VH-VL binders against RecQ-mediated genome instability protein 1 (rmi1). Designs and how they scored, part 10

Target 1, 235 residues: RecQ-mediated genome instability protein 1 (rmi1), of Schizosaccharomyces pombe (q10160)
Amino acid sequence: MNQTTTLSTELTELGVRVQNRWLQSLLDYLAKKHSTGANTTPQLVMQYLVASDIRESTTSEGAAPYIVSEQHNVRIENTMLLQIVRVREIGISIVNQLEYLNDLEELKKLKGQKVIRLVHDESGDEEQNDDDGLTEAQDAVQKGSELKKMCRLILEDSNGQRFWGLERKPIKGIQLSTKLGTKLLVKNVLVRRGVLMLDPNNTTILGGSIEEWDKDYFPKRLIEELKGELSKTKA
Below, E stands for the ipSAE of ESMFold2; O stands for the ipSAE of ESMFold2 at other seeds; V2 stands for 0.75 times the mean of E and O plus 0.25 times the DockQ between their complexes.

## First folded at step 2 (VH-VL)

Design r7q (from r7 with heavy chain E103Q; framework fv_recaticimab; at its last look DockQ between E and O 0.01; V2 from the best seeds 0.00; counts 0 for: pae E 17.2 > 2, placed apart)
Fold by ESMFold2, look of step 2:
Structure r7q (fold): chain C 235 residues (1-235), chain A 123 residues (1-123), chain B 112 residues (1-112)
Amino acid sequence: as target 1 above (235 residues)
Amino acid sequence: QVQLVQSGAEVKKPGASVKVSCKASGYTFTSYWMHWVRQAPGQGLEWMGYINPYSGDTKYHQNFKDRVTMTRDTSISTAYMELSRLRSDDTAVYYCARHDFYQGYSYGLFDYWGQGTTVTVSS
Amino acid sequence: DIVMSQSPSSLSASVGDRVTITCKSSQSVLYSSNNKDYLAWYQQKPGKSPKLLIYWASTRESGVPDRFSGSGSGTDFTLTISSLQPEDFATYYCQQYYSTPTFGQGTKLEIK
């Protein structure tokens, strides 16, 4: 067997079906970094994989076995590698979510201003005051940091099929700020009315992101998307 | 080459706290959970808890929940375990261990271990 | 928590001997969905960190000599060293990772 076949076999034992062309490209790249591709481990491949778009890096053998939205009361027993396209909090009103996100953006601006002014004003005064505006912004962010009840995810497999996943029980690492393109391993998951029923026992967060999706997304573009969703309920 | 390098030995008095560090290298720090396991002199291994370095989320064994805090600094690929209100029976070697979830997704299967940090609690 | 019980607590043997260490769990660690036993074995030499030997009850970690073998299922597991070598004198632990990790109390293997 050649090197790509050996690595692919090892990765398949871990539940990942790597695309051979992508793996070859990675090995060529690693060889140029003063190391031979022969020293490449499945763990190193996984580290590059979580930063990739699985539509390019994995095969359809690790994808959903059918059109998920058309299924009810079936179980997908195999391990799927999925990437998060969107996260939505569905147990908290959009209005309250927008309030949290706007307060987070305000706090970021106030922290920047306080740091700069403190350095420049060192010679000027001796006030021992808390800035009431900064304190109010910090309180709002603290309250919002616990903003989570139940998330619904848009997930994508290696074929580009997108489907819903519902957080049936809280999964640590899933919240509005979760990076887009975050990789999940999902195994033995029940599909109800076209939705994957996720919980901590069937879902493992690998991490990562897709830079093109995640760049400049949280919180500004999320705010825009939520406002658009709120406007649709008025139609 | 994956390495987990822990901070040096510590001697503490009862009631104090200790914070042990574990610096990871040779892999993407945020892609693997980090566990802490201790071993009292002449005794077996006792699992304490884990941290997901990506999210910062933790889970602690009930025996330690009120006294242990696990944190991380992703900018320097370092995990921390702090144990407070130390007692003499907390004297042990404390290990960080990497979770190999490719081989066991339910809970920790540990493929790499730190060298251990000896913590001695005595008055 | 799942309790792991090892036997014996210590064992004296000579180079070349076949040794067997047993491990029992208080409940099954077999996950029926994938038909795998979530049971591992570790080796720990004095002054060193534990080293993973076997996972899924019987699968050797890469680089582990074939004289180490694991067997068993459900609640009863065995580690066998078919021909003991000088470097094998150590303490051995079983561990379940089906749920919150727990370890056996260890088996110390010494030179006779």
Scores: ipSAE 0.000, ipTM 0.409, lowest interface PAE 17.2, mean pLDDT 82
Fold by ESMFold2 at other seeds, look of step 2:
Structure r7q (fold): chain C 235 residues (1-235), chain A 123 residues (1-123), chain B 112 residues (1-112)
Amino acid sequence: as target 1 above (235 residues)
Amino acid sequence: QVQLVQSGAEVKKPGASVKVSCKASGYTFTSYWMHWVRQAPGQGLEWMGYINPYSGDTKYHQNFKDRVTMTRDTSISTAYMELSRLRSDDTAVYYCARHDFYQGYSYGLFDYWGQGTTVTVSS
Amino acid sequence: DIVMSQSPSSLSASVGDRVTITCKSSQSVLYSSNNKDYLAWYQQKPGKSPKLLIYWASTRESGVPDRFSGSGSGTDFTLTISSLQPEDFATYYCQQYYSTPTFGQGTKLEIK
């Protein structure tokens, strides 16, 4: 059995239906870049695959079996490979999210200044004012935690169909900072009112991103998108 | 072995069109994007655009968008670049260049180049 | 478009010399999610098409001799040839591929 067929079979066992032409091109590239021979593993292929656009790298056998937006109370038992187009926090106001993102940006600026960092080291022992009425955004930044309650996702399958996913229970790794193009395996998911009902039991995060979507996105373009949403709600 | 073989030199008058071909061999033609880059005499390199030979999708640099058309014929593994309404400052060597699409970076790193096609535009 | 500026436009050197060519981009070409600089260097000999030397600012393409090295990050980059050989006399271009590809104007390296 040739290397492409063996790898494709192994990847299918992991829930990924790779496109043969994409896999062959990757193997050609790896042969040029590596001088160690032709022993490419499924794990190495997966590293490149999660960084790809699944519309080009995978087959429709891992896509949604029907138009998701038209379905109610159906269960998709098969495993789907999906990529994240957008993440939105819907349990926290846009104003509070903007405060969080702006505070995070300011914190990064302060860490870039030697004198300011020295002052923070010295004053850290002298101040405990977590109980002083800080906003949820300010509290999250001070604690180093993500601002999160409930995310809604825009998801895309290998055929380019886009649909909503809603967290029923928090999924670790899904937050405002999640990279665009992050790959998910979704299995045994309930569809209600055209929305995938996601939870940690039916969702596995594979990682990755799509560079064109993600570069320069978080936090600057996210801030601009949220400002745009806020202005639309003031009509 | 990867090879990109371009059509021969062309001499054209102002206002005419030129169509340059680039025949690929030694790899799967539809799995790599094809870019076009030109070089005027004694000058640097200028990116013109690309075609995805799998889908036929194209993207053109703004300077050429109204005058350039990039196409391909997958049955003969050949990409084409047509530039219309030629001017004397279109005199240049035109290259096709191959780019990988799966390395986790943006599109525009050129690992193989054609030999170049000289296009001369004069009265 | 990201503007790429090379320096010098030309230089003369002897076999065995160490040569440094600089390249500056009008904005950062560092992609934060993978921490890679999307910067390449090409060599072009007279009458020939360009040849890829360096990508990701410092990674040598397969078959490129060790005397070629790239460095820098963000907006400022250098190509260094540690001991010139007769076959190294050519024009060198930097190129960004962070967005719509653009090239520096080139640096012509001539034998003295």
Scores: ipSAE 0.024, ipTM 0.614, lowest interface PAE 9.1, mean pLDDT 84
ESMFold2 (binder alone), look of step 2: mean pLDDT 93; pTM 0.944

Design r7s (from r7 with heavy chain Y102S; framework fv_recaticimab; at its last look DockQ between E and O 0.00; V2 from the best seeds 0.00; counts 0 for: pae O 20.9 > 2, placed apart)
Fold by ESMFold2, look of step 2:
Structure r7s (fold): chain C 235 residues (1-235), chain A 123 residues (1-123), chain B 112 residues (1-112)
Amino acid sequence: as target 1 above (235 residues)
Amino acid sequence: QVQLVQSGAEVKKPGASVKVSCKASGYTFTSYWMHWVRQAPGQGLEWMGYINPYSGDTKYHQNFKDRVTMTRDTSISTAYMELSRLRSDDTAVYYCARHDFSEGYSYGLFDYWGQGTTVTVSS
Amino acid sequence: DIVMSQSPSSLSASVGDRVTITCKSSQSVLYSSNNKDYLAWYQQKPGKSPKLLIYWASTRESGVPDRFSGSGSGTDFTLTISSLQPEDFATYYCQQYYSTPTFGQGTKLEIK
């Protein structure tokens, strides 16, 4: 019935099972920074929790109940708290993804250098044909958020078990730019051939990230990883 | 070829502590939860708690939560249960048991058991 | 905790007899979404650790003789031994795993 026990109970009602020592450390930290520790809400704790590594911050009650990779045609009825380790688009070739990511970076470069290029190219006749050109560049940036057919995820539970999740139907917020360490609540999910079959009805995105994983990842590290994957397919 | 081998019998005085070990072999130790169940002489089975060997997370039954500590050493695939402030009514056989998840999520279906460790508490 | 109650607490029988042991839970252990009863039966011989016999109320563990069968659903469960053998004299426990594990108090099956 102390503050830690009350907060832990309230967080469990929100779908998250927090380790008591992690929660106590957070409360100690908040109290030392000023008076916020005495008035800490479950919502404030959630903000710190989604930015954490759930292997350290949460208990195994939210983990997968078995070795997922060894299962076929089973359904996990209970809610799991998972974090995204990697996102991969599997409905679009790696070559086309690399071209898209490089074009997106070039469009960001072009957009950031827009004044300089307009000055140097102001005499060009392509200006007439490109009245919608800035709109096309803006559409390409929006297409970046729309380059998606079917994502496969590497997911991790509080026990550190990693397994695949396959997006059966598009889930808003799951794309190549999704931050590494993003937290998901997954419930009533079918496991086929060791893969969680994800859809919008069984997956809730809590957000967040793990800074050490996500730092400088999208798009540069992703590009390098995809190039490496392409090279391995030829070995 | 799953095997759970527990440490030998112990005789303790009231107020002391005992630490029982359970060494696992024949499977990936960190992939299955380990539970502890005890049985007083002539009595039934009493669930004490579990440990997740990967993370070290534990869950204890209310009757033991202030006296039991479950730990593990993943380098030697061994789980431990320590019971402190022993009383004469802690005299029992203590079992480790592997949590079988093969048919889906559950809270404790036990497919393999250790041979048991007899702990005798006498004044 | 879900309380598990077994009947009878002890039973004397002869080789070849049909034996029935009942187990009642204080609340349902049937999970309606997968239609499974989270109920197991264990056998324990003197000086030995428990041995899993039956799970999901009626599914025999591999290596368990077909004379052992389980039935029931929800709150009421039965273990039946159709033709008792000398090696079957033991204590039998039901156990639920729908929530925090709990065991019945046991049924001691003795030879006449």
Scores: ipSAE 0.000, ipTM 0.415, lowest interface PAE 17.2, mean pLDDT 82
Fold by ESMFold2 at other seeds, look of step 2:
Structure r7s (fold): chain C 235 residues (1-235), chain A 123 residues (1-123), chain B 112 residues (1-112)
Amino acid sequence: as target 1 above (235 residues)
Amino acid sequence: QVQLVQSGAEVKKPGASVKVSCKASGYTFTSYWMHWVRQAPGQGLEWMGYINPYSGDTKYHQNFKDRVTMTRDTSISTAYMELSRLRSDDTAVYYCARHDFSEGYSYGLFDYWGQGTTVTVSS
Amino acid sequence: DIVMSQSPSSLSASVGDRVTITCKSSQSVLYSSNNKDYLAWYQQKPGKSPKLLIYWASTRESGVPDRFSGSGSGTDFTLTISSLQPEDFATYYCQQYYSTPTFGQGTKLEIK
């Protein structure tokens, strides 16, 4: 088998249906960049793929099999490759989210002007916030953790179809700070009223981003978007 | 040498407003939040709110939210607290206090205090 | 708001005495993630501003003599002065900084 066919087969085993034109362009680029012979691995291809726009880099075989918004109580058994367009916290009020994001910005400014010693822990338990006498926002900022209860996502497939995903159970790595364009593999997902019901068992985070979407987004542009959404609610 | 120097004593009638100043020196004014705390005669200390001098953002205690305004002028390293619609029970010493972040993020650990400004409200 | 209650409201003691002041909060000020009590003690002399003595319930501020010690956790806290000195005449306040700052009503210490 030639290099392109071997790589495509190996990537398909990982759940990724790469576009042949895109893969060949990547291989040409890598050959030029290395200037000498090199064997490209599927792992190296994945590094570039998760940084790509899947509308260019992948085929419709990894897309949703139908118009998702028209479906009720069906299960998509196939593996889909999706990219995150937007993340929204829906279990916490917008005003509390704005408090959290503004407090994060204040902490960042203070670190830039003076050494601010923070206690960081690799495992933060947001569930312990409820009994400590602080709001959830204040507690999250104080302990350096994410403000999180339940996220709703705007997801996009390789055909450019966009649809909602709702966390049925918290998925580690899905929070307000998740990079736009993050790649997900979603398998055997239940669709209810046009919304994908996500949980840790049916969702794998591959990572990555789309630079054009994510540049300077969190938290400043997110704050602006949330303020706009709050104003429309009042109108 | 950190120093917070407040404006002088004020005597006011009910219904008036008072604006107290707090001039900071000996440190970078915009790097520390400034809080306001008052102490009525024979009573304890009561937190009123804070201002972040870098951004101008404020947070006020609910008891004062409708009557207090905290501002600052970074060009002269000065914070201000204005209390409107004064009542006789607003008679107190008003302190500015610097928020110490050296021990991590918190909601108010105060390492330096102004000398206090006595505000007397009487008919 | 978290209510802070001090006892006693006042006391009189002689130089060399051991003095204890208690402070109770209406809610825990222990943050379980870092295991720290967000409680401070201040000293205020007549006509003067408060001065920070102790934070994190038991850590002495720089320059505070070893005779001052703090103890307790959660809702119950104690300031101890192990051998009272003439310069310790003052009013002492506890304060929580776990949330919106609140102070105890104060304990006035008079030295005989």
Scores: ipSAE 0.000, ipTM 0.390, lowest interface PAE 20.9, mean pLDDT 84
ESMFold2 (binder alone), look of step 2: mean pLDDT 93; pTM 0.948

Design x4p (from x4, 19 letters changed; framework fv_polzastobart; at its last look DockQ between E and O 0.05; V2 from the best seeds 0.00; counts 0 for: pae O 18.6 > 2, placed apart)
Fold by ESMFold2, look of step 2:
Structure x4p (fold): chain C 235 residues (1-235), chain A 123 residues (1-123), chain B 107 residues (1-107)
Amino acid sequence: as target 1 above (235 residues)
Amino acid sequence: QITLKESGPTLVKPTQTLTLTCTFSGFSLSTYGVGVSWIRQPPGKALEWLASIYWDDDKYNNPSLKSRLTVTKDTSKNQVVLTMTNMDPVDTATYYCARDYYDSSGYEAFDIWGQGTLVTVSS
Amino acid sequence: DIQMTQSPSSLSTSVGDRVTITCRASQDISNYLAWYQQKPGKAPKLLIYAASSLQSGVASRFSGSGSGTDFTFTISSLQPEDVATYFCQQYDSYPYTFGQGTKLEIK
């Protein structure tokens, strides 16, 4: 077997079916950059794959087996590779979400002002300790203030089909700040009224993003989108 | 005030079917994301999760027992019913129902428990 | 199934002592971990959820920490009313599973 076939087989064992032409292009790129093509591992390929658009990088074997929106009370037993188009918190009012996002932006301004006032150092926020007196309450609020009850996702498969996923139980890494284009493996998922019923048992987060979707999205464009959605519900 | 209460027979003969009802108040199982679970504890032993049912009628059974368990709900009566077939003396335990908790951080735990009902399986 | 292993299985200490109980998960459960107190003949009482969040109405001497696979439950100063069995529970994946418990006694 050639290098592409061997890597494709190994990636399939990890749950990902890669387009051969995409993989070959990546290998050509890596060979020129590193002069090493022979040292390419499935783990290195995965780093590039989770940063890609799966419509271009993966095959339809990981896509939904039918039109999901037309299905009622069926189970998709195979494993799907999906990417997140949008995240929405549906267990908390849009007004409270907007207040939360605005408070986060205000908090970031205060931390930036502290860094500028004390030192011109961009590492200060990560070193803020929850033991400090004035900021301990702020840190506790921040730790307890990841605003999450349950999310609805817009998901997309390698064929470009989009459908809803509903988080029935908290899934680590699914929140308003989750990067657009984040990759998921979903297996043995119940579909109810055209919606995937997601939980930690059927969903694995691979990570990543699609730069064109995620650039400057959180929180500014999210705030704008939520305001628009609120205006429609008010009417 | 949120309460849950288990009711049903306290003595069951081997091979019979057990039916337990959880009646709750102070919350609704029509609320998005809310669930009710059944947990049992044999005398002097560890707790064992049995089954969960959620607002959207999604159901999960412990795989070790799943052919024996049926869980249903009646949202209008604030009730969840557990049915367990083919009872055996090893199933003697205190049976609890509990609410699944969801806080503002999106985490879940069994935050409110019923008082429990002891079910003895003997001839 | 995710196995939850508690240690120690029993503990005998004096009033005022610091008590530490550990819980290990057989795989990464993030912070989807709860701690319960159970007195004989009573239903469990939730003390800690999300590994470190104190349930409302629970005394501040109780605390939890950890993430991933290793978790710690602490009573900063043992009181007579804290005699009970304590157990952890993961709620990351079905089936939800419980530790075997730690029986806490006063010497």
Scores: ipSAE 0.000, ipTM 0.440, lowest interface PAE 14.7, mean pLDDT 82
Fold by ESMFold2 at other seeds, look of step 2:
Structure x4p (fold): chain C 235 residues (1-235), chain A 123 residues (1-123), chain B 107 residues (1-107)
Amino acid sequence: as target 1 above (235 residues)
Amino acid sequence: QITLKESGPTLVKPTQTLTLTCTFSGFSLSTYGVGVSWIRQPPGKALEWLASIYWDDDKYNNPSLKSRLTVTKDTSKNQVVLTMTNMDPVDTATYYCARDYYDSSGYEAFDIWGQGTLVTVSS
Amino acid sequence: DIQMTQSPSSLSTSVGDRVTITCRASQDISNYLAWYQQKPGKAPKLLIYAASSLQSGVASRFSGSGSGTDFTFTISSLQPEDVATYFCQQYDSYPYTFGQGTKLEIK
């Protein structure tokens, strides 16, 4: 049987609808590089696919069925393949997020890689006046955990449509450090006011990234973007 | 091994403020996704959710009780405190505290309950 | 507020019988539904979450099914210790709300 047809069928079972031309180009490349064209597995194809831009690698059959921003109180039963364009923490102030990112950079410079409590002038409290006196940011850095409460995502489908996703409940693997271009399968999702209402039951993280988007982004470019957003809210 | 226990007055006069303390052991409110909720049950009636407080200080109050509810926590003492103002005889109920959490599956459920304390509101 | 309508209000049946209790939500709650057992003078005990998932340590004779607005709780073979009131509860939207309860008795 045609290798492209067999691989496409197997990838569809994994929730991914590949472009035939993209798949054939990948197989041609792999045949030149490794002599593996006859033995290429769906798992190997998936490795390249999650590193791709789904606008080029996948078909519209995995895209949103309509203009999402115009919908209210509808449910999308079908599985969509989406890629993450941006992640924003919206349950924690921008100021605290900036504190976290700056403190994380300072901790990363330390040889011991220890979680330590730092005196921070902008935290403002030199004494323990309540339970611990740590901000959410300081506690996350000292525990070596992600700063996380509730994320809003900018998502993109294979047609290049971008729309919002909001975490209703925490999804493990969605945080400020999540790589840009990470692939998601989203199934049976409710749309409210043009926003996908995400939770762990309707969202599966496939992983991956888009190198052009993600390189040098976290944390320095994220800090720059958050500072810009903070400046706009002051106005 | 995990336990919660409600404590506070069992008799309150109308207009007084009720303060109930939930003391728990076998888990910590510093654990990601963990919360403690207050639920009440009037005699012979359905359960009514009142308020929740989570590891990250996120708080939710039943809007039908408006500003009557305050929930706070003391993580170092393993305590959550419910304050309800302007008590009325209709608030007579058994008051429970219960653990809930966001897990990797994202479902909120009240998996461990305290024994409850009956609070009677009368003159 | 999402109203949870539970049926029947009471049920009297024999040891070994199959018991079915239904719960209807006033709007789509996906699978964000829990079932509780409450014995007289005791706190509720969680049996089922996510409409169909058994809580750890709960006997396999208890099961749940459904999605959207219509949910079913089943005891495959009633045991004497199952005499209790059973409640459904939605946790899709605040405020979280409970059904009125089904009182289960043995004939």
Scores: ipSAE 0.000, ipTM 0.408, lowest interface PAE 18.6, mean pLDDT 82
ESMFold2 (binder alone), look of step 2: mean pLDDT 91; pTM 0.937

## First folded at step 3 (VH-VL)

Design a11 (from r7m with light chain S33D; framework fv_mosunetuzumab)
Fold by ESMFold2-Fast, scan of step 3:
Structure a11 (fold): chain C 235 residues (1-235), chain A 123 residues (1-123), chain B 112 residues (1-112)
Amino acid sequence: as target 1 above (235 residues)
Amino acid sequence: EVQLVQSGAEVKKPGASVKVSCKASGYTFTSYWIHWVRQAPGQGLEWIGWINPYSGDTKYNEKFKGRATLTADTSTSTAYLELSSLRSEDTAVYYCARHDFYEGYSYGLFDYWGQGTLVTVSS
Amino acid sequence: DIVMTQSPDSLAVSLGERATINCKSSQSVLYSDNNKDYLAWYQQKPGQPPKLLIYWASTRESGVPDRFSGSGSGTDFTLTISSLQAEDVAVYYCQQYYSTPTFGQGTKVEIK
């Protein structure tokens, strides 16, 4: 009896179909680092999986069926594991998004200077009340600005196949700042002309990221991508 | 045992190209990235690039852009570095190294290294 | 590119005494999301490839003797050999892996 077979079976119950080569390599790694590996749980494997690239860590059995952009209404009953390649807010103009993101970057610089002066701890429940820009950003979120957003996603399956995903209804945890490489389980989803119609009932956020995609992405690299998209729209 | 075994020393003339191999054993070849790093005589270490053997994706140091080509053959568990338009300053020991990526390493932490391949460029 | 600078370039230490090597990065290699420093130390003996000693600034690689320790955070890091042995004569390199990998220029440790 093989412990990789037992773990694979348990992970399949959670909607995740791992590659045996990847799982065996992870077990070898864990044995090296912890001098055991014998007590590896599905939960521990999941911690590493959500930080992985599912093209490398999971099998084609968890992949989406072939989807073409010309397809009309089709329902995919099976559970798919997908990772987020990009998030875009389509309910707000790119110009207004760039204004917000540039302001956010400047606010981050201001917070850094305050910490250096040792006059404020933004995370310590003693945030400056007269920091109007930070208050505005927080107020916008609390007024349900996150819930009013309509995000369009680029999603990728275990075969590297990419799809459009559209929030049909707001999904908590999906926003412009959502980490690239975040894992989603999508079940019983309607596909309209190649676009997955996402809502809270058919989408479960597993979390995670792909560090190589996400590090230094938000908001700096996102700003550059949006500037490029705006330029193409105007031209 | 994890091992990376590289090809033997090479002597080339300026303007030539060289192809160095790195044969992996003792682990699943497609589960780890392979990086290439060189060291000129009496000098420090310089990163050249990485390859993901599973996807074939590569990333290069800007300094080697257009001259270095990284490839991998999964059937033989072998990674390759080809460097073209050789100059005397390319004289160095070239190392392949395995990228341990399970704990969220962005670009490269090298847990195992090949023994090195000396490439001498002289006229 | 993040530039790594080591000091000193070389040091001579008597057997059994402490050796201390410093490494500075031109930019912070601390990642706020996971609170980890992307900093490693390698040992290179003549005719051999580098060998990983320390990663995450202070985590010792499996099989590395406990006389080797790493410390520091952000931009300033130290490798300490608490009681130098003859087999520790080598060049030591710091490396950041926060972005595209860069190495320090190396510190040669020799017996006094």
Scores: ipSAE 0.575, ipTM 0.786, lowest interface PAE 2.4, mean pLDDT 84

